# VH-VL binders against Apical endosomal glycoprotein (Mamdc4), part 3

Target 1, 160 residues: Apical endosomal glycoprotein (Mamdc4), of Rattus norvegicus (Rat) (q63191r268to427)
Amino acid sequence: SHHMATDFETGLGPWTQLEGWTRNFSAGSMVSPAWPHRDHSRNSAYGFFLVSVAKPGTTAVLYSPEFQGSVSYNCSFTFYYYLHGSEANQFQLFVQAQGLNTTQPPVLLRSRHGELGTAWVRDRVNIQSAHPFRILLAGETGPGGFVGLDDLIMSNHCIL

## First folded at step 4 (VH-VL)

Design s46 (from d4 with heavy chain R60Y; framework fv_bebtelovimab)
Fold by ESMFold2-Fast, scan of step 4:
Structure s46 (fold): chain C 160 residues (1-160), chain A 120 residues (1-120), chain B 109 residues (1-109)
Amino acid sequence: as target 1 above (160 residues)
Amino acid sequence: QITLKESGPTLVKPTQTLTLTCTFSGFSLSTYGVGVGWLRQPPGKALEWLALIYWDDDKYYSPSLKSRLTISKDTSKNQVVLKMTNIDPVDTATYYCAHRGYSLYYFDYWGQGTLVTVSS
Amino acid sequence: QSALTQPASVSGSPGQSITISCTATSSDVGGYNYVSWYQQHPGKAPKLMIFDVSNRPSGISNRFSGSKSGNTASLTISGLQAEDEADYYCSSYTSSSTVFGGGTKLTVL
């Protein structure tokens, strides 16, 4: 009956990273003309979103908390992404399961490339895993481009 | 206008450490996304990338030369320094420093280059 | 780890078009959608001519054009002029490095 939602207005919430993703304001300092002018959640000149500041040829990765596995029901993940300013922009969503005393390789569920315009795009994936799992959100920014994330929502069937 | 200029010794003895300085103007290495790289070209041979340093002090090195190279910056002086240890005659080359802008995969402005000869 | 392969030399006469190829010998993490081309005259620093496969920096003649097919990028110079005689280098990025081709000497006959 409860969902885990992260709008980045006060931080990363339960999501973690080593480096590469940065919180920013729509109306804050811009590093590129490709910078989004509005965040998704507020549709205004103010608000926070997450942006990949990964250098060319490197990938920023954001990790969810670990969720419990179940074959009985689907965990649903909804998110918004922004890909603008470069044909070389790349965004990928992986699910990584914890196997029996070992971590499984990540499995790719979504891949988006290039220039997708100036609007935030909504996507949703359903995850069914017999083992505990994490979601990995990987962003690579192309020259003069921007890769953004906002409004990450795990459904009430995604059990921590 | 972005300009860069290399400086350092023009003649170095084998086994010494080569220290080169890149002094630049027209940008700051505190600016988000900006980097400065070092490249070299032996006489009559191809260009070779050596190292890259970004505004956040993140450093990248040529895999084949990584153990011999150290790149550092002094943002207040607008300088980037490259050190190469255990120099030998094969390191004789013209050394260039060059600017890389935000999210760029290329070097858009280059210094004039400095020829370094390694000889006893 | 991928090397970029260029022909050692190419030649043409004034007014002709010539093409220089740049082929990746294996795939890189960064791919080859971000190919750059540099022109170098003897004793001079390299000059950026083309970036991101086909884009020209401000001030570069539209006689210079870039393209890509599969793992081969190409630099084409139309209306060849004596001043185009130079070495040309292609370049691409990888996750840990920047790589350059071996260079091509263009002779204007």
Scores: ipSAE 0.006, ipTM 0.517, lowest interface PAE 14.1, mean pLDDT 78

Design s47 (from d4 with heavy chain Y32W; framework fv_bebtelovimab)
Fold by ESMFold2-Fast, scan of step 4:
Structure s47 (fold): chain C 160 residues (1-160), chain A 120 residues (1-120), chain B 109 residues (1-109)
Amino acid sequence: as target 1 above (160 residues)
Amino acid sequence: QITLKESGPTLVKPTQTLTLTCTFSGFSLSTWGVGVGWLRQPPGKALEWLALIYWDDDKRYSPSLKSRLTISKDTSKNQVVLKMTNIDPVDTATYYCAHRGYSLYYFDYWGQGTLVTVSS
Amino acid sequence: QSALTQPASVSGSPGQSITISCTATSSDVGGYNYVSWYQQHPGKAPKLMIFDVSNRPSGISNRFSGSKSGNTASLTISGLQAEDEADYYCSSYTSSSTVFGGGTKLTVL
């Protein structure tokens, strides 16, 4: 079973940010043809997702809580993303490990850009780190575009 | 139909504060992703961007003028206000407000402009 | 310094094609595909003619086209008409601000 799942219906859960990601839903806030007609978790126009704010040149970054490292098992992270309406849309997933004396540079595991259609897309990454680590989800919305996230699911081997 | 109109004093003395109001129709500044900016053009010179306010009250300013500028909005009145302190003759210009649509890098609709002359 | 450089003037005769260049003086500005062009007749507000390098707003004549190569964006006006006589400004978005070129005066004839 999965020990941590965030569907954004009541908040960000254990995820944090400085700015740029906003909870929203399509029925009350769809202002552009680029927006999805429904979220992924509820398949509903009233279900919540995260959207990267549509401010030119702004990158929104979402941070997971810190997970423990292990050499014995890996942590799998499954998520859903939506990129539509602009060739300049960007989404990147990084893993950042906490080394013995310093924070390591983020390592890019996924990069998606541009126009990827009108459906929520499922993706999954496996993370194996001997050191504590966190996941960074970075989104940048292009002109007239939409960059969104829903259903962030951490496997039971992702230990807080 | 999106329309914007600038209003304010046409003659201002040096050291005073200039207050300009942009009144608009055809859109709401509560709409996700929308912004309204202020720009100016001194006589015979290029356009210069001054400030921008977004639907969520996030504010951006020209780095060279940031210490002198304040932008604010009144969403219920469909107005955006720009204040510029310590006005100087070099600030003589036609001032424009303009609409920025959802996730746009450009201004698609402009007000007619208001000429502000700074003179003793 | 100016972040975007345009020629001060350009001229052509009716029916001719002319091109106005807009060159970024830094690679950070020139790397963006978010160039817009504005037309300004004397005493009037600027009017958007081209956005995102090559796109035309609804109602803008197809005689106006935009392109980009490297750090230089170009506005081309084909089938030049007297009413095209105006000042033309390029603009781009940087990470911290919106910048404009110095403007180009187009004279027809």
Scores: ipSAE 0.042, ipTM 0.678, lowest interface PAE 6.6, mean pLDDT 86

Design s48 (from d4 with heavy chain Y32F; framework fv_bebtelovimab)
Fold by ESMFold2-Fast, scan of step 4:
Structure s48 (fold): chain C 160 residues (1-160), chain A 120 residues (1-120), chain B 109 residues (1-109)
Amino acid sequence: as target 1 above (160 residues)
Amino acid sequence: QITLKESGPTLVKPTQTLTLTCTFSGFSLSTFGVGVGWLRQPPGKALEWLALIYWDDDKRYSPSLKSRLTISKDTSKNQVVLKMTNIDPVDTATYYCAHRGYSLYYFDYWGQGTLVTVSS
Amino acid sequence: QSALTQPASVSGSPGQSITISCTATSSDVGGYNYVSWYQQHPGKAPKLMIFDVSNRPSGISNRFSGSKSGNTASLTISGLQAEDEADYYCSSYTSSSTVFGGGTKLTVL
């Protein structure tokens, strides 16, 4: 039980997806002017981040591992996001708990949209769940925009 | 500079399959976020979107025509192919292919178009 | 009706301004955040004139401007010139599809 940190430099780590999030870096050819000039984890044009693909009608969803529920401790999740270049950019964070007989519907904890400037923004959520749960990170990129993630950090009370 | 050009038969008979090829230059369909679409315009009528293929082989189709359409790409040849089955005289139109760049929800560069006439 | 609605025709004299409207009759058309406008001369492919409601591609004259009010997007052409005579189409994204208006024929008198 200690910090689980994912910086995307070598892959997705324990995070999973069906489609829509892509690992990429700023120094790659054919990047949009809306892209950050560097990642957050390495502060480098060659450092990797996740970017949500700009496909109309597609929402990229990234899933955490399943964490144990606890009545004693809160799981704290810290992450960095980047929303720039389009008023139609969208980012949402959900928590989805495993209930009795069925998986419960996702609960929205954060919603961000549009143009939030040219810097990686830190955010943090505290998750209290008596049941096992996953974190869902949903991104949708607007025209000419960028929606990205880097440095996903789970506290030592987020137990796998 | 981005250029696209449509090619295929100019005359087809009802019930045949229409195959159109878009050959392009100035970009790669392996580039993150880019796509190529097909559109058509019957004589004197409005533009109609048909299909779109993205760099990662994700495909989108007009809901009304989905059962008749197949879009595919050959990234190494810089080509996108559209197939339309069970062709009908109502499908007579000028067919265009067009580029969709990274994070774009519109078509910024178009081919010249190719007129396809459907008659027996 | 869920299509984008345009007037069939508009006309103006050289030096005047005209406006072409594009109205959704349904909220299914992505809030009009993704409106583009295309110009088409007879026998030619469409040319992008405006994207994302009000933005101009490089090389497009500032005589062409786009705007949006409620469910209606508008293309305004100021200082009309003979070469502006063409068909104009609005377009929007509707999540899984791209839709076009019926087109407006601009005649420069």
Scores: ipSAE 0.076, ipTM 0.674, lowest interface PAE 5.5, mean pLDDT 86

Design s49 (from d4 with heavy chain Y32S S103W; framework fv_bebtelovimab)
Fold by ESMFold2-Fast, scan of step 4:
Structure s49 (fold): chain C 160 residues (1-160), chain A 120 residues (1-120), chain B 109 residues (1-109)
Amino acid sequence: as target 1 above (160 residues)
Amino acid sequence: QITLKESGPTLVKPTQTLTLTCTFSGFSLSTSGVGVGWLRQPPGKALEWLALIYWDDDKRYSPSLKSRLTISKDTSKNQVVLKMTNIDPVDTATYYCAHRGYWLYYFDYWGQGTLVTVSS
Amino acid sequence: QSALTQPASVSGSPGQSITISCTATSSDVGGYNYVSWYQQHPGKAPKLMIFDVSNRPSGISNRFSGSKSGNTASLTISGLQAEDEADYYCSSYTSSSTVFGGGTKLTVL
C-alpha cells in the first residue's frame, strides 16, 4: 500500500508489539488523573490511543511493518505523543535498517523525556534509507507517569 | 573528514565546576541522527561514558553522575560543552569527546583527549 | 558489579591467535547485538575496531574479527603482531546508558 494511518480505534493495524502497550480510551471517571482526558485523533473522551503499561523502569516497544528503501524520496512519519506525571518518563523513536546481509542496529531519530505537560504533542520525522527499514517506538514510564501514542500517519512514500 | 578537539582547564580545585568544550568539523549537529558524547578515563582505569547530546537537543547522562552533569550544544559554532559540578580529586581523568553518526550506536571518531587534574 | 566483564590481561606470541571475551552480567545488556570493540595504545585515544558484534570499519585489518554466543561477545586477533599490544575495551548500548567493559591488556610476547 501507498499510505498508512493508524488512530488505534480498530486496534494496532499493521503495527506489532513485543509487550507493554495497551490500546485504551478516555472514559471520564474510568481514567486516572495522569491519563489524557481526550485522545488526539477524535478530540473526544471516547477515542482510542496506545498507553505504555509497562512497569516503571521497563520499556514497551511497538514495531512498524518493514518499508522498502529508496534514495529518491523521504518516508514521512507523523505522530502524536503524550508524556505526563513523571520526570522519569521516556519516549524514543528508532529506525532499523536491513543491510545487504545483516540487520543493522536501531538508530535513534527522536528522544523525549520527563514531564511535557497535559497536551498531545505532534512530531514528524523524515526517513531516507537505501535499504528496507522498520520504525520502532519505545516507551518507558516513571512512577505515576504516563506515555501515550496516537494518530500514526505514514506518507505515501512509505512503501510496504 | 570528521575531527574533534577538547579544550578547557588542565588543573582545577576541589568543589569547583569543570567546563570542557568540544570543537568539531566535518559534520553538523543539525543533521538528523547525529550526536556527540563525552567520556573519561582516570589514569590506569577503564573508559566511562558521561553524557551524550543529539541533533534534536535530546540529552542522556550516566545515571551515577547525572546530578553533576550538564551537556549543551551551540550548533552554529560546532561546539558541545560539558559542565561537571562539585569536582573532586577522583574526577582526575583524560576527558574525550566523540562523534556518534547517523545509523550508529557506537563512537566512530574521537578527540585526542584532554587531561584534567583535580588537586588543591 | 561491572555490566560487561573482560579478563584483565591476555598474552600471545607473534603469529598466534588470541581471543578476548566480554560477558554481560545482566540480560538487558546480554540481549543486545550492539557490541563494539575499541583499541587503545598508551597515551592515545581509543580507536573503533569492531561494531555491531562482527563488522569492521573501513581501514581495519581483517586479522580482527568479532563474534557473539549467548551473553558473551569475543574479539579475535589472528596473526598477532607487535603493534597489536594495547588495551582493548568492549562496549554495548542499553536503553538508558552506554557501558564499557573493564578493559583487557594484550601483551605480545
Scores: ipSAE 0.000, ipTM 0.489, lowest interface PAE 16.4, mean pLDDT 78

Design s5 (from d4 with heavy chain Y102F; framework fv_bebtelovimab)
Fold by ESMFold2-Fast, scan of step 4:
Structure s5 (fold): chain C 160 residues (1-160), chain A 120 residues (1-120), chain B 109 residues (1-109)
Amino acid sequence: as target 1 above (160 residues)
Amino acid sequence: QITLKESGPTLVKPTQTLTLTCTFSGFSLSTYGVGVGWLRQPPGKALEWLALIYWDDDKRYSPSLKSRLTISKDTSKNQVVLKMTNIDPVDTATYYCAHRGFSLYYFDYWGQGTLVTVSS
Amino acid sequence: QSALTQPASVSGSPGQSITISCTATSSDVGGYNYVSWYQQHPGKAPKLMIFDVSNRPSGISNRFSGSKSGNTASLTISGLQAEDEADYYCSSYTSSSTVFGGGTKLTVL
């Protein structure tokens, strides 16, 4: 019943980025205790997720495909994130609407900071936009920290 | 065990280009999340960070020196090279290379340092 | 021209405790609790003593401790010993670089 789901096991799917998010898995890349011991989609040390590495002045941004606007239905977006190992960790979710001849500034819908424990955290947002829009997932990892993403799920009302 | 060692000329003339090589063992600069940095210390003065290169070839430079610095790596040789152009007597310093671990902002292992004297 | 964040020197006697301060004047430098401290003996490379404000690498004596209050990080050395005589540097990060304090010479009198 999910309209679109991305588990990162074979790639980024329809999501895009310039740089910053890295597809990885626990058993092949566990260099710090802050890393998750397993991914969310497969609950496996060999399952893939996205991670953002701490680099001063760098924010990793992942872009959804463009969705159609609607005044009748809410696009529901469910996702899983992992924030551990640094109080300077930051994760933000923005919605950016496309006007007729100009891209609107991103609007912040969700913000999480710091350390949220050693488990994947589920969250969900409802998006209502009369104009076409994209979802932006921004991660900034603090020193010694981990900011991860897995299982990005769009509802049936998120129309491509 | 992680070890690093600096090499290069000990005496350079003003306006020349200084080339320094860091050779390391005990880790690979293809390992996710790791980096190698260059730092310097003029005699009797404070430590100064110069440049950093990450496993993915992302490069960071001191803002005040960026126009003079080039950092590069050869992962198969376990080497990182720093080039500094238009050398001046104020660049006289002991130069260090150092390891930076996954998502860390500190340097946990350092080379012994190499003194570079700039004189006419 | 950047201001130095550390006192130039501190001194103490064997068995006493001393504290070295590291003060950030920029919120970008002092904004997070991620300060490291390095010890440097004459003619030697710096050695990491404290990371992430208060954490010790394996093998570092618990006589060395780190803390932070407001914009000031502190390195405290208890039970001062002759071999603690060295230069001490604090370090933090900004959005564009790694920064170091001016250094503090510790003399054991």
Scores: ipSAE 0.102, ipTM 0.686, lowest interface PAE 4.5, mean pLDDT 82

Design s7 (from d4 with heavy chain S103T L104P; framework fv_bebtelovimab)
Fold by ESMFold2-Fast, scan of step 4:
Structure s7 (fold): chain C 160 residues (1-160), chain A 120 residues (1-120), chain B 109 residues (1-109)
Amino acid sequence: as target 1 above (160 residues)
Amino acid sequence: QITLKESGPTLVKPTQTLTLTCTFSGFSLSTYGVGVGWLRQPPGKALEWLALIYWDDDKRYSPSLKSRLTISKDTSKNQVVLKMTNIDPVDTATYYCAHRGYTPYYFDYWGQGTLVTVSS
Amino acid sequence: QSALTQPASVSGSPGQSITISCTATSSDVGGYNYVSWYQQHPGKAPKLMIFDVSNRPSGISNRFSGSKSGNTASLTISGLQAEDEADYYCSSYTSSSTVFGGGTKLTVL
């Protein structure tokens, strides 16, 4: 069961960024050998995913909308990621709480590095925060590599 | 198909400013992650990187030449311009522009190069 | 001092295998795995042959392979052919700069 799902086929949905994540698909002459041959949501060379587009010193960050806090139940976040082609690839998932009129530092919940093969990898995080919070998805692509995201799914307990 | 072509003067006098233009096709310099760089090669010598401009107007320069170099872009014309001040005979070289895509560490498509001779 | 050191020349006969080394002499470069190799025929622009140590762009023959051990990257050309005669340059990226080796002239006799 899911409350909010984003497959990137038509846009970013409720997710936001300043720069660094690009919607793209695998078919065509502009993709590198490190790119997946298919997306996860449609299992198609023409299906869209997000790829982290990096320049030296740049980290792409994708932001969820702000969710309400609760002490009674968890917001479950399921997502698919792809890390291939470089040992310098990095992906991190943070949760950032909004405290009493102050934004708290992001808390790291997941960290993945390097070469994880040629398949989309599923992961799931349970988030419990007494305060309103948002999810940050940070990607940094190493030389000749690929760092990607697809199918971001928020459970029924992720209340906007 | 990505193509790049350099243009500019082939003969420049010492102390003048050298201006070179790179005209490209097959990609847009408004595409996130894309950059265009300038490199040079004096006759019989090694390649040397000079400057790089990214889609977001972020600019990088060779530390040894930074004070002499200006790189700029005109995205609507598909052009990148390199300006080098106070030219000297040691700056005689073939100048190349090259495409830099999503991964930031190599140049995958190069222009044919333009020879610039600095003499009086 | 050059940040990347290559032999000035190497030679081989058709069908042989040859290797060109590229050694990082600067500590800033020695820690990076961001090595690329370019082929340049006389009067022509450089052509990317290998990137990120061992990856080949589409269309590059598998006779060309790259590797790295410690501070030395190597380009190996197997089944040497006359058209392989060219200058070969290694390149790496530092935090602030792109650096090139001095180049190696490959002669096919």
Scores: ipSAE 0.006, ipTM 0.544, lowest interface PAE 10.3, mean pLDDT 84

Design s8 (from d4 with heavy chain S103G; framework fv_bebtelovimab)
Fold by ESMFold2-Fast, scan of step 4:
Structure s8 (fold): chain C 160 residues (1-160), chain A 120 residues (1-120), chain B 109 residues (1-109)
Amino acid sequence: as target 1 above (160 residues)
Amino acid sequence: QITLKESGPTLVKPTQTLTLTCTFSGFSLSTYGVGVGWLRQPPGKALEWLALIYWDDDKRYSPSLKSRLTISKDTSKNQVVLKMTNIDPVDTATYYCAHRGYGLYYFDYWGQGTLVTVSS
Amino acid sequence: QSALTQPASVSGSPGQSITISCTATSSDVGGYNYVSWYQQHPGKAPKLMIFDVSNRPSGISNRFSGSKSGNTASLTISGLQAEDEADYYCSSYTSSSTVFGGGTKLTVL
């Protein structure tokens, strides 16, 4: 019954990345019109979120820990995203299974593009994998845009 | 107001390393999303992008020239430096540094340019 | 050779409207919707005239406008004036680079 929730207020928690996602808040940096005025977890201009860096040709990828496979239970993943300020914004959610002595290609479960308004949007995916797996969250920010994430929540069926 | 100015040698010999400095005012290269790039234009030819450095020290290089280029910044001095190794007469050009604002894919403010002539 | 193709020259008379094209010749050019245009007078640095296809920076005359159709972006200059005589460059991005067109010399006859 492990329940994993990450609000980014103190760091990335168990999530990992190489580059491209930055932990930031609305009052701490230059705010473009595309940026949210508050985070989702604290509803505050000083609350932290992740933002995909707005650089041409850069895709930011965030990795979950590896979860156990199960044929009997679905791992439910809930998250909040923000896409605004550019029609070239892109967000994708993949699941990557770990077969015996091999890593499978990522499988796309969600794709969002462009400008989706000025509110944090809740989404949820159910993952059924017989093999251990990871969740990959990919963001690509268009010119002058914003692609962000907050409040990543794993259900009790997502077993570490 | 944003201003940039290039400085460096105006005459360089083949095989040497060219070092150019961009000194700027009116913005900080610690500001989220901001970058400074280098571009060049040989006499009578088109503009060519060379390199870009972002506030977070991320560096981008022209694919055809990246083995010869190094870009660096000194945020406290408001300077960006470009080094180009193994200079050749075909590298004779006016070199520009230019500002790129948050998430922008274009250069909105340019230095006046500095002509670098490569000859023996 | 450039991934963005422009005509080498264009000419017009005072008061006319002229158009300069910029066509992406490489599928790697990601910015068909994010084209910028620069004006360059002899001996001067380039000046941004248009960004993101059709947007104009503060202080740029409304005689300058940008548009796009398919893989071709266009800069249109209406009410042509002598001071418009200059080189014009389009620019966009690829996955690995910022690219410029070959430039168009505008002559005001």
Scores: ipSAE 0.251, ipTM 0.719, lowest interface PAE 3.3, mean pLDDT 87

Design t1 (from c6 with heavy chain S32R, light chain N55D; framework fv_zimberelimab)
Fold by ESMFold2-Fast, scan of step 4:
Structure t1 (fold): chain C 160 residues (1-160), chain A 121 residues (1-121), chain B 110 residues (1-110)
Amino acid sequence: as target 1 above (160 residues)
Amino acid sequence: QLQLQESGPGLVKPSETLTLTCTVSGGSISSRSYYWVWIRQPPGKGLEWIGSIYYSGSTYYNPSLKSRVTVSVDTSKNQFSLKLNSVAATDTALYYCARGYSLWRNYFDYWGQGTLVTVSS
Amino acid sequence: QSALTQPASVSGSPGQSITISCTGTSSDVGGYNYVSWYQQHPGKAPELMIYEVSDRPSGVSDRFSGSKSGNTASLTISGLQAEDEADYYCSSYTSSSTWVFGGGTKLTVL
């Protein structure tokens, strides 16, 4: 039922990281009692997820593949995120559309800050774009902080 | 190596249209990685963003100026331009062109030297 | 009026540290990590000193550092030198896909 899902067990899949402009996410696992006890994917034997490995105050970004536009259906994107250990943690989700002759600036759809506890938080955004588009996921850790992402699921209306 | 150079009239009469051009050297205005920006500074005052344009022609304007401003690109000349209609004395300023990052929109990394435009009869 | 609030002036002595604040809202400084700082010497174009809250371009001294807490971003200059005397502007991206600047801060090195 899901057109595209990424649980990070086998790597980034079709997601990419921008070079020269951002810091990177890295695949991770539980590293302390305060880290998520396992990824939110209960079916994973060892639990893999992406964690921001940037220094405090720097941003790590993931870029989705380009999806087709549609005027008839919205593309829904479901994901899990984790913000713990610092009030200065940040997570942002942007959508950037590219028309036939127009490149749009990124549009912010979600912004989360700070200390949100020790559990994965589920969120969902609906994207409706007549033009091809990409999703940008940006994470920044504060001192002693952690920012994690897992289980990125695109609906059947998110067509590659 | 990248250089931005403003050009245009130093003096414009009230109610006329101001036209400025920014010539880009050492880099391509057609790159999808960047967007191009106009910023102004009245003498002795602070900076004001005027507008931005992407290589594709997509534009974004300061709402306070949107009714009077047009920004355009000419990829064949590696230039972008600003037109400001119905100028008044309050439009007297140093006008800068600058480059921004299209994927991040984070900062303006290269600026021209600025050109002074005086609006006076 | 400027959209972002900065003190009009700040001063310090050589070798000391000073901090310049830049206060906005959750729709600009508080909502994004897209705060940059520019230094402007008299008669010169602004020069980028800090981007993405805390990163430095190549060639900018590590005496310059940036940070953010909530809706307020800060530029800190340590080991003050006479050549640091200039106007400093902050800027931020907004939820309306626009750019705003602070009113500017005149740094005087005593």
Scores: ipSAE 0.000, ipTM 0.491, lowest interface PAE 13.9, mean pLDDT 78

